# Miniprotein binders against a7ua95r516to809, part 56

Target 1, 294 residues: a7ua95r516to809
Amino acid sequence: ASLSLLSISDLVPDLQFIFFWMSNAIEILYFIQQKSPAYMQTIELMDDKAGSKESLLSATISANEEAMTILEEVIMYTFQQCVYYITKTLYVVLPGLLDCNPFGTEPSSEQCRRAAGVCVCAVCVMPEAVRRVVSVFQTTSDLLQQYQVHSEIQSQMFAYLFFFTNVSLFNQLIDKGPARGWFQRSRVLQIQASVKILLDWAKGAGHNHLAQKFFAKFCSTVTILASPPQQLSQMSWKALCAEHPSLKPVQLHRILTQYQLMAELGPLPIWQPSSEDEAYIYRTVDLLESFENH

## First folded at step 17 (miniprotein)

Design dn8
Fold by OpenDDE base, fold request of step 18:
Structure dn8 (fold): chain B 294 residues (1-294), chain A 80 residues (1-80)
Amino acid sequence: as target 1 above (294 residues)
Amino acid sequence: SMTYEVTIRTDNPEYLELIAFALRMLAKAMNLRVEEVRREGDTLRVRISGTPMQVEWFEEWVELWLKQKGIDARVEVREV
């Protein structure tokens, strides 16, 4: 099947299988961790010749550690598989978020399957492109809850998914934005509104802190681009760096340069990088975000 | 060490694979040797080798784990 046809709904059976094993592996690991001390103490208290008891205890400790290691490997593997499938789905739907006009009357073709009839829930009133992205996150949340996955693993999964989403959206905006007109104020305002809907969903889902943290770079970029020329032209390089600490100097410089071109602004000495940052603005390798940094 | 057969019967056959996995992990964690795991319909048969004390603890762990999972299963242990 072409990647373009891959929906999160198509992956639900596979994800259910993986989440089932992940959750149960975590539970078994926890069970072993909770029960092993009493078992080890029983071995320690055995009335046996010192040498045989010590050997048995040592062998049991080693076997216990090996069992826990196997379970940890299963947990890690299943986690990675979940992330892999979910991020593939995100990769397909995320570009639509940048092209979305949330102010348009495009009827959502897919009504919420949760209610019989016209659902007026926050998800159902979302623009289709935003709804598709939210549906991936919501399905992930629903599966994590369905299988009662440990809260720490849930947090790690959403952290990674938000990280991935931020990197994907940021890189697309920086790389393709000028050519696609995403740096135009009207388009930026659409992107800003779409991202706000996503962030509002994340807040409602209990992931506000993670969303704010991991979307910071993309949000900073959109905020700068959404700023009126009269306002942004009064902000110094240092002020912009301080207000948007998630942006590397090369990234901020690129954004400002593209903004200047789009807004037909002349050279702005106030946006000149500091002497400290001047060497960093030419590090084009740092322009795009890496998926490996998480 | 003696050889024991642990038989698990459940009305939830969909969990037999999970039960088999759990039993292997529990046995490994206890330093019990799993000789064989067989599925016969809705019954899982596990042959383990260990001391009587180890097998008693293993039975307890299996029963407790099944209970915590909410799986209705009967566990029987016999020496073979």
Scores: ipSAE 0.825, ipTM 0.964, lowest interface PAE 0.4, mean pLDDT 92
Fold by ESMFold2, look of step 17:
Structure dn8 (fold): chain B 294 residues (1-294), chain A 80 residues (1-80)
Amino acid sequence: as target 1 above (294 residues)
Amino acid sequence: SMTYEVTIRTDNPEYLELIAFALRMLAKAMNLRVEEVRREGDTLRVRISGTPMQVEWFEEWVELWLKQKGIDARVEVREV
């Protein structure tokens, strides 16, 4: 149907085309960068016959820079197209993480049941919603390796995918959480377990540092919400800000408000914002995160 | 400045569009003017204008790039 409803596997042919041109543009750019100094040196060492050497060198430098600019534009465009397709797929599958139960109190999946006559794979032990997200990350990783994309570009791509995942999950939780019951403690613990599966995938794939950096806001949110009331009620506003620096004052205030409603707690004096933060707890422009990275 | 014809013959015609793109970028990086790029089956014909020194470097870059990429191709350059 529409691209917003397609799985990542349906997009593989388009992604293969884009990765092919991106990887080759990178290789050609690197080749030019590697070989240009010796070529320029040959021009610099020429006899300055009719005084043409400086004009030739200047024109060659300009043309060289123009070629590299064209290649950089191809790389940027193809990278953006990859990210566009992949994040559209992620946007569709990520909300399911907030509704699934990873603890396995339910019957095994139909896929595992259907394969009962053979050894089942590791994907059959994770919830379908988590499997769909992992599949997007794994397919992306496989394509990047298949086309031998430069490691810096691979890291940048996963940095962006983890950033997008963090923003999408955080915004969904904050925006839809009250109506969907996602702030109930049992649900929060299920969400925490599902995110741990994603973090374990990232660690096994060699992206642990990126996942730790870019999931910080959502992980902090879930950590606070998963805390027992006995522990959380002992932590002051300042202590919570220090422990969770990725959260803006308006975000921390909203999270604590939802926690109070879930735990049926009245106002707690130690959760009063500091005087410096009091002006910021109702800045609605700061509540939801932007998908733009700057 | 002189005009040359670069002929690329390959048994991997699926790479011809990539080869054409690479040749345009390498030529541009060396300040060589590409006059025409023409595909004839498994053969790519590229007409370039430059000095003999520039064309010698270009041929070397093209052959090296093809080797590094693992593309089986024969490169021929002649003055037109």
Scores: ipSAE 0.781, ipTM 0.955, lowest interface PAE 0.5, mean pLDDT 86
Fold by ESMFold2, fold request of step 18:
Structure dn8 (fold): chain B 294 residues (1-294), chain A 80 residues (1-80)
Amino acid sequence: as target 1 above (294 residues)
Amino acid sequence: SMTYEVTIRTDNPEYLELIAFALRMLAKAMNLRVEEVRREGDTLRVRISGTPMQVEWFEEWVELWLKQKGIDARVEVREV
């Protein structure tokens, strides 16, 4: 694997190679699992001439398990290599989602109206930053389908890609948001619209459950920030924690602090943390998420 | 324990590395020892050690796996 390959299109040949071996290792593992019981039964039914049948059976079971372990290790290694390359590409393109204006693509949609077909119009309504992220997900989906990768492995791969996306976007927003102006209401609404495009892609690709599960922290953050002040100011700290269980106390506190600054609100008594949570709103070590949490 | 030579001939030599890997894994899963794997152009030669019963099952697994994978190949097994 080359560390200099950051574009998904540049990585396709390497990904094809890795998917080829991963999918075949899975198929061979399944084949062995399906055929081994009958083979073991034949050994169990042998005449025991030298009294060595139990030793042969034990050795065969051990060798069988060793073969399956090797295949599982190949599958795990190839999976990790795919994820490594794909997430390096995602890491480069994800920050652009926080800066883009999905509403600004509408004035340039004249080309879409002149061109026949819905597919051309769909491309024109998507900002370039969002398109680059969707392209990574779509290319991954196409490769998984091309090599007929087992559905459980496909789900695990998208679970991790959505987890990685969530961590990357959340950390960027929390860490850089004040300096970049990303907490301003118009920016939050732009971010919300961009994330909706990603969620719509995930739903259309059959991964809605995974996206809702693994985007929860970032989506909760954006939902809170996009809420009208009159509605949000009526929700207590306890109610917000219950509605957004993916957010740690330090994270929720930081989000509400940025919301207060943006909306020019003073401290609100209703947002005072519970006694239990008050010890945790200052735990800076818990503010940013780790990419190793899955 | 006796030594056998498995010869795989195919019109699709691009699959020979996959076939070699599959043969190693199937043999290991059956407690057969793979002594040598040699590629000669479009032909794969594999030497294995085991009982006649193990090798008979191995040949059946190899032929079935090749068929399920859709690889057009001729399998020959002989005692050496």
Scores: ipSAE 0.784, ipTM 0.955, lowest interface PAE 0.5, mean pLDDT 86
Fold by ESMFold2, fold request of step 18:
Structure dn8 (fold): chain B 294 residues (1-294), chain A 80 residues (1-80)
Amino acid sequence: as target 1 above (294 residues)
Amino acid sequence: SMTYEVTIRTDNPEYLELIAFALRMLAKAMNLRVEEVRREGDTLRVRISGTPMQVEWFEEWVELWLKQKGIDARVEVREV
C-alpha cells in the first residue's frame, strides 16, 4: 500500500536515518561555534608582515559563516522532514480521540481477562485510540533520546507536535462535531477524560509546560463544553474571554452556540459579545486554525 | 597555499560517511578547500589546500572531534 498511511513503527527506519544526520549536524555546528574564536584569535595575533592579516581574517570569517549556514540548513531540512513524517502518522490516529470511550470496558479486554485468567488486561485500561496517539509521542521521545538530540531541539519538536495535535483536534471538533454528535455532554466528558490521559503522559515525559501552552485552545473548548449549565450560565462573555484567552471571538461564539443547542438553552443575554468583539464573531476565516506557523 | 593529504583509518567503517561530512564542514569553517575525497576500504583519503597553520589547526580539530564523538581513528596529514 501507501507509505504515507503506515504506522509510526513502519517509519522508524526512515526516522532513524534523519535523526542520525540531524543530531550529527547539530554537534558539528556546536563544535565549530565553540572552537572558532580561538582559531580567529590566532589569525588576529599573527605577525602582519605584508598587511594581509585583515584580508585573511575577513576571508576566514566569511568561510566560517558559510559553513555554519550550510549546517543550519541541513538541521532545518532534517527537522522539517521528521515533523512531516511524524505528523502524517498523527493525522491518521488523532480523530479516534474524539470517538473513544475512556470510561468503558471493551469486549476484547473482558475476553482477554477470561481467556488468560491474568491481571495484565485489567492493569492496561488505556483506550486504544489514546494508546495510538501516545505511541507516536513515545516513539518520537525514544528516538530523540537514542540519538542524543540537543534538548532545545527536542523541545521544539514536541512544541510543534503538540501544536499540530491541538489544531487537528480543534478543527475536527468544530467542523465535524455537529454531525458526529461530539457536542453532546456525555461525549464531551469522554473527550475530556481522553485528553487528560494524553496530558498526563506529557507531564510524565517532562513536557508539561509545552502541553499546557500548546493544548490551550482545545482544552479551553472542552472545559467550556464540559461545564455544568448552572455554572456556565452565570459567566458573562467578558468573563469567558478572560478565562479563555486562547479562543478567538468567532470560536467562543461557535462553542457557546453548540453548548446552547445541546443543553437546550435559548440565547442568553449574558453571553452577548462585547461591542468590541461583536464585529469579529462573523469572521469565518478565523474559525478554523491553520497548520502553518504563526 | 599547499596541498595536503589527510588519511583517516578506522576500525568502524560504518562512520566513514559521517567523518567525510565532518571533514568537509570543518575544512570549510577554517577556509580550507577540499579538492578530493576518496574511500579505500576502511581508509578515507582527503586532499585539502591551505596554509601550514590552517592545516595544523584542521588536524587538531579533526582529532578532537573524533575523540569527542568516540570514534577510534588514526589521523595522518602529509604534504603532497
Scores: ipSAE 0.779, ipTM 0.953, lowest interface PAE 0.5, mean pLDDT 86
Fold by OpenDDE base, fold request of step 18:
Structure dn8 (fold): chain B 294 residues (1-294), chain A 80 residues (1-80)
Amino acid sequence: as target 1 above (294 residues)
Amino acid sequence: SMTYEVTIRTDNPEYLELIAFALRMLAKAMNLRVEEVRREGDTLRVRISGTPMQVEWFEEWVELWLKQKGIDARVEVREV
């Protein structure tokens, strides 16, 4: 019911709390890692009164490792909580991206809260459905920057969010696309344009390599579906596999089958799977992407 | 081992929970036993048990960590 009303802005206070603890746990861990060697060396240089030095050193090493483990657990827990809240928001807004007509003049109802007055930033000029998705990523980026979260953790966060986005969009397109008309060329071109806006944002945000990597399946699917029938009908199964290596045989076969139906193409021998792939095209378990494989 | 009371006073009471957490982690990393952590208004009191050498290092680490975080705080250590 009320999930449609959950905006990323409503989660900002909770996310701020989590990011605060995550960032500080990372800093404390780093501090301990940097300072502990000198402390251990001091213990090592102590006078060996009755073997007490070795036992003290061993106990200190163990305690140090335990402290670092606790901090790592805090970091992982806070990271997981951030991902949970952010992906929950993405789950709500991502379906709108597939139904978006970016060529329509839908007035952006929500102005960027960052500017006093009419904001003409790249996000504010986006179609509303795209803007909602980008707003989640931008808010995440802003929070990561605000709390000066380590760059590796930032990269991991965006990697996971892009992974989640790709899985969600891909699965929705494959599962619901035929029924919703998303395989129609006109709709595919709209989806392609919407995704391009998202990818352009990711590029501008410095995440181009991650976006290209993790959106590969969805982008490949959209690229195939956007291809003119005259062009796609000239491409063999092997050529399509080579051009779209991110797609499993079962996925490519499903896409081509649905494309064929929508384009009213007769059976195309050139799209027949190879003998090697023939066994895999029936593996329906591999059709949809799993969220657990990350 | 002796028992020490570490008192931290700060003009930034919003960080007292963070300071308490950091102190616990630093003490643990040094194999110091934290016996008690109490907040009294804008003051944090931590009772730790350790050797004089360990407590000296602990004081140094706490002061350095606070400085790196940009938290203006005074650290006092006394044997109890």
Scores: ipSAE 0.827, ipTM 0.964, lowest interface PAE 0.4, mean pLDDT 92

Design dn8
Fold by OpenDDE base, fold request of step 18:
Structure dn8 (fold): chain B 294 residues (1-294), chain A 80 residues (1-80)
Amino acid sequence: as target 1 above (294 residues)
Amino acid sequence: SMTYEVTIRTDNPEYLELIAFALRMLAKAMNLRVEEVRREGDTLRVRISGTPMQVEWFEEWVELWLKQKGIDARVEVREV
């Protein structure tokens, strides 16, 4: 099946299976961790020949560690599989977010599965392209809740998904933005509004801190691009670096250069990189974000 | 070491695979040898080899785990 046809809904049965085993493996691991000390103590207190007891205890400790290791491997494997499938669906729907006009009155074609009829929930009133992205996250959240996955694992999963989303959107915007016209003020404002809807969802879902942290780079880029020329032209390089610490010097320089071209601004001495940053603005390898740095 | 058969009967046969997995992990964690796992309809039969003390603890762990999972199951242990 072409990646283009893969929806999160199509993966739900497979994801349910994986989440089921992940959750239960976690529970079994915690059970063993909780109960093993008392069992080991019972072995330690056995009235047996010292050598037999010590050997039994050592063998039991080793077996216990092996069992926990197997469970940890199952948890890690299932986690990775979930992330793999979910990120594939995100990869398909994320480009639509950058082309979305959220100010258009296009009714969402997909009715909320939770309500019979026209749902006016926050998700149902979203632009279709935004709704598709949110649907991936919402489905993930619903599955994590359905299987009562430990909160730490939930946080790790959302952290990675937000990281992935930020990298994907940032790289697309930086790489393709000029050619696609995404640096035009009207389009930037559309992107900003679309991202706001996503962030509002994340806030409502209890992931506000993670969303703010992991979307910082993309949000900073959009904020700079959305800034009026009159305002942005008054900000120095140092001020912009300080206000947008998530951006590398090379990234900020690229954004400002493209902004200058788009806004037809002449050379702005105040945007000149500091002597300290001058060497870094030419590190084109650092321009795009890597998916491996998480 | 003696051989024991642990029989688990449940009205929720959809969990039998999970129960089998859990039992294997619990047995392994306790250094019990699992000799055989058989599913017969709604019944799981697990043959284990261990000391009476180990099997007693295993039974307790299985019952506690099932209770924590909210699985209604009957556990029977017999020497074979």
Scores: ipSAE 0.822, ipTM 0.963, lowest interface PAE 0.5, mean pLDDT 92

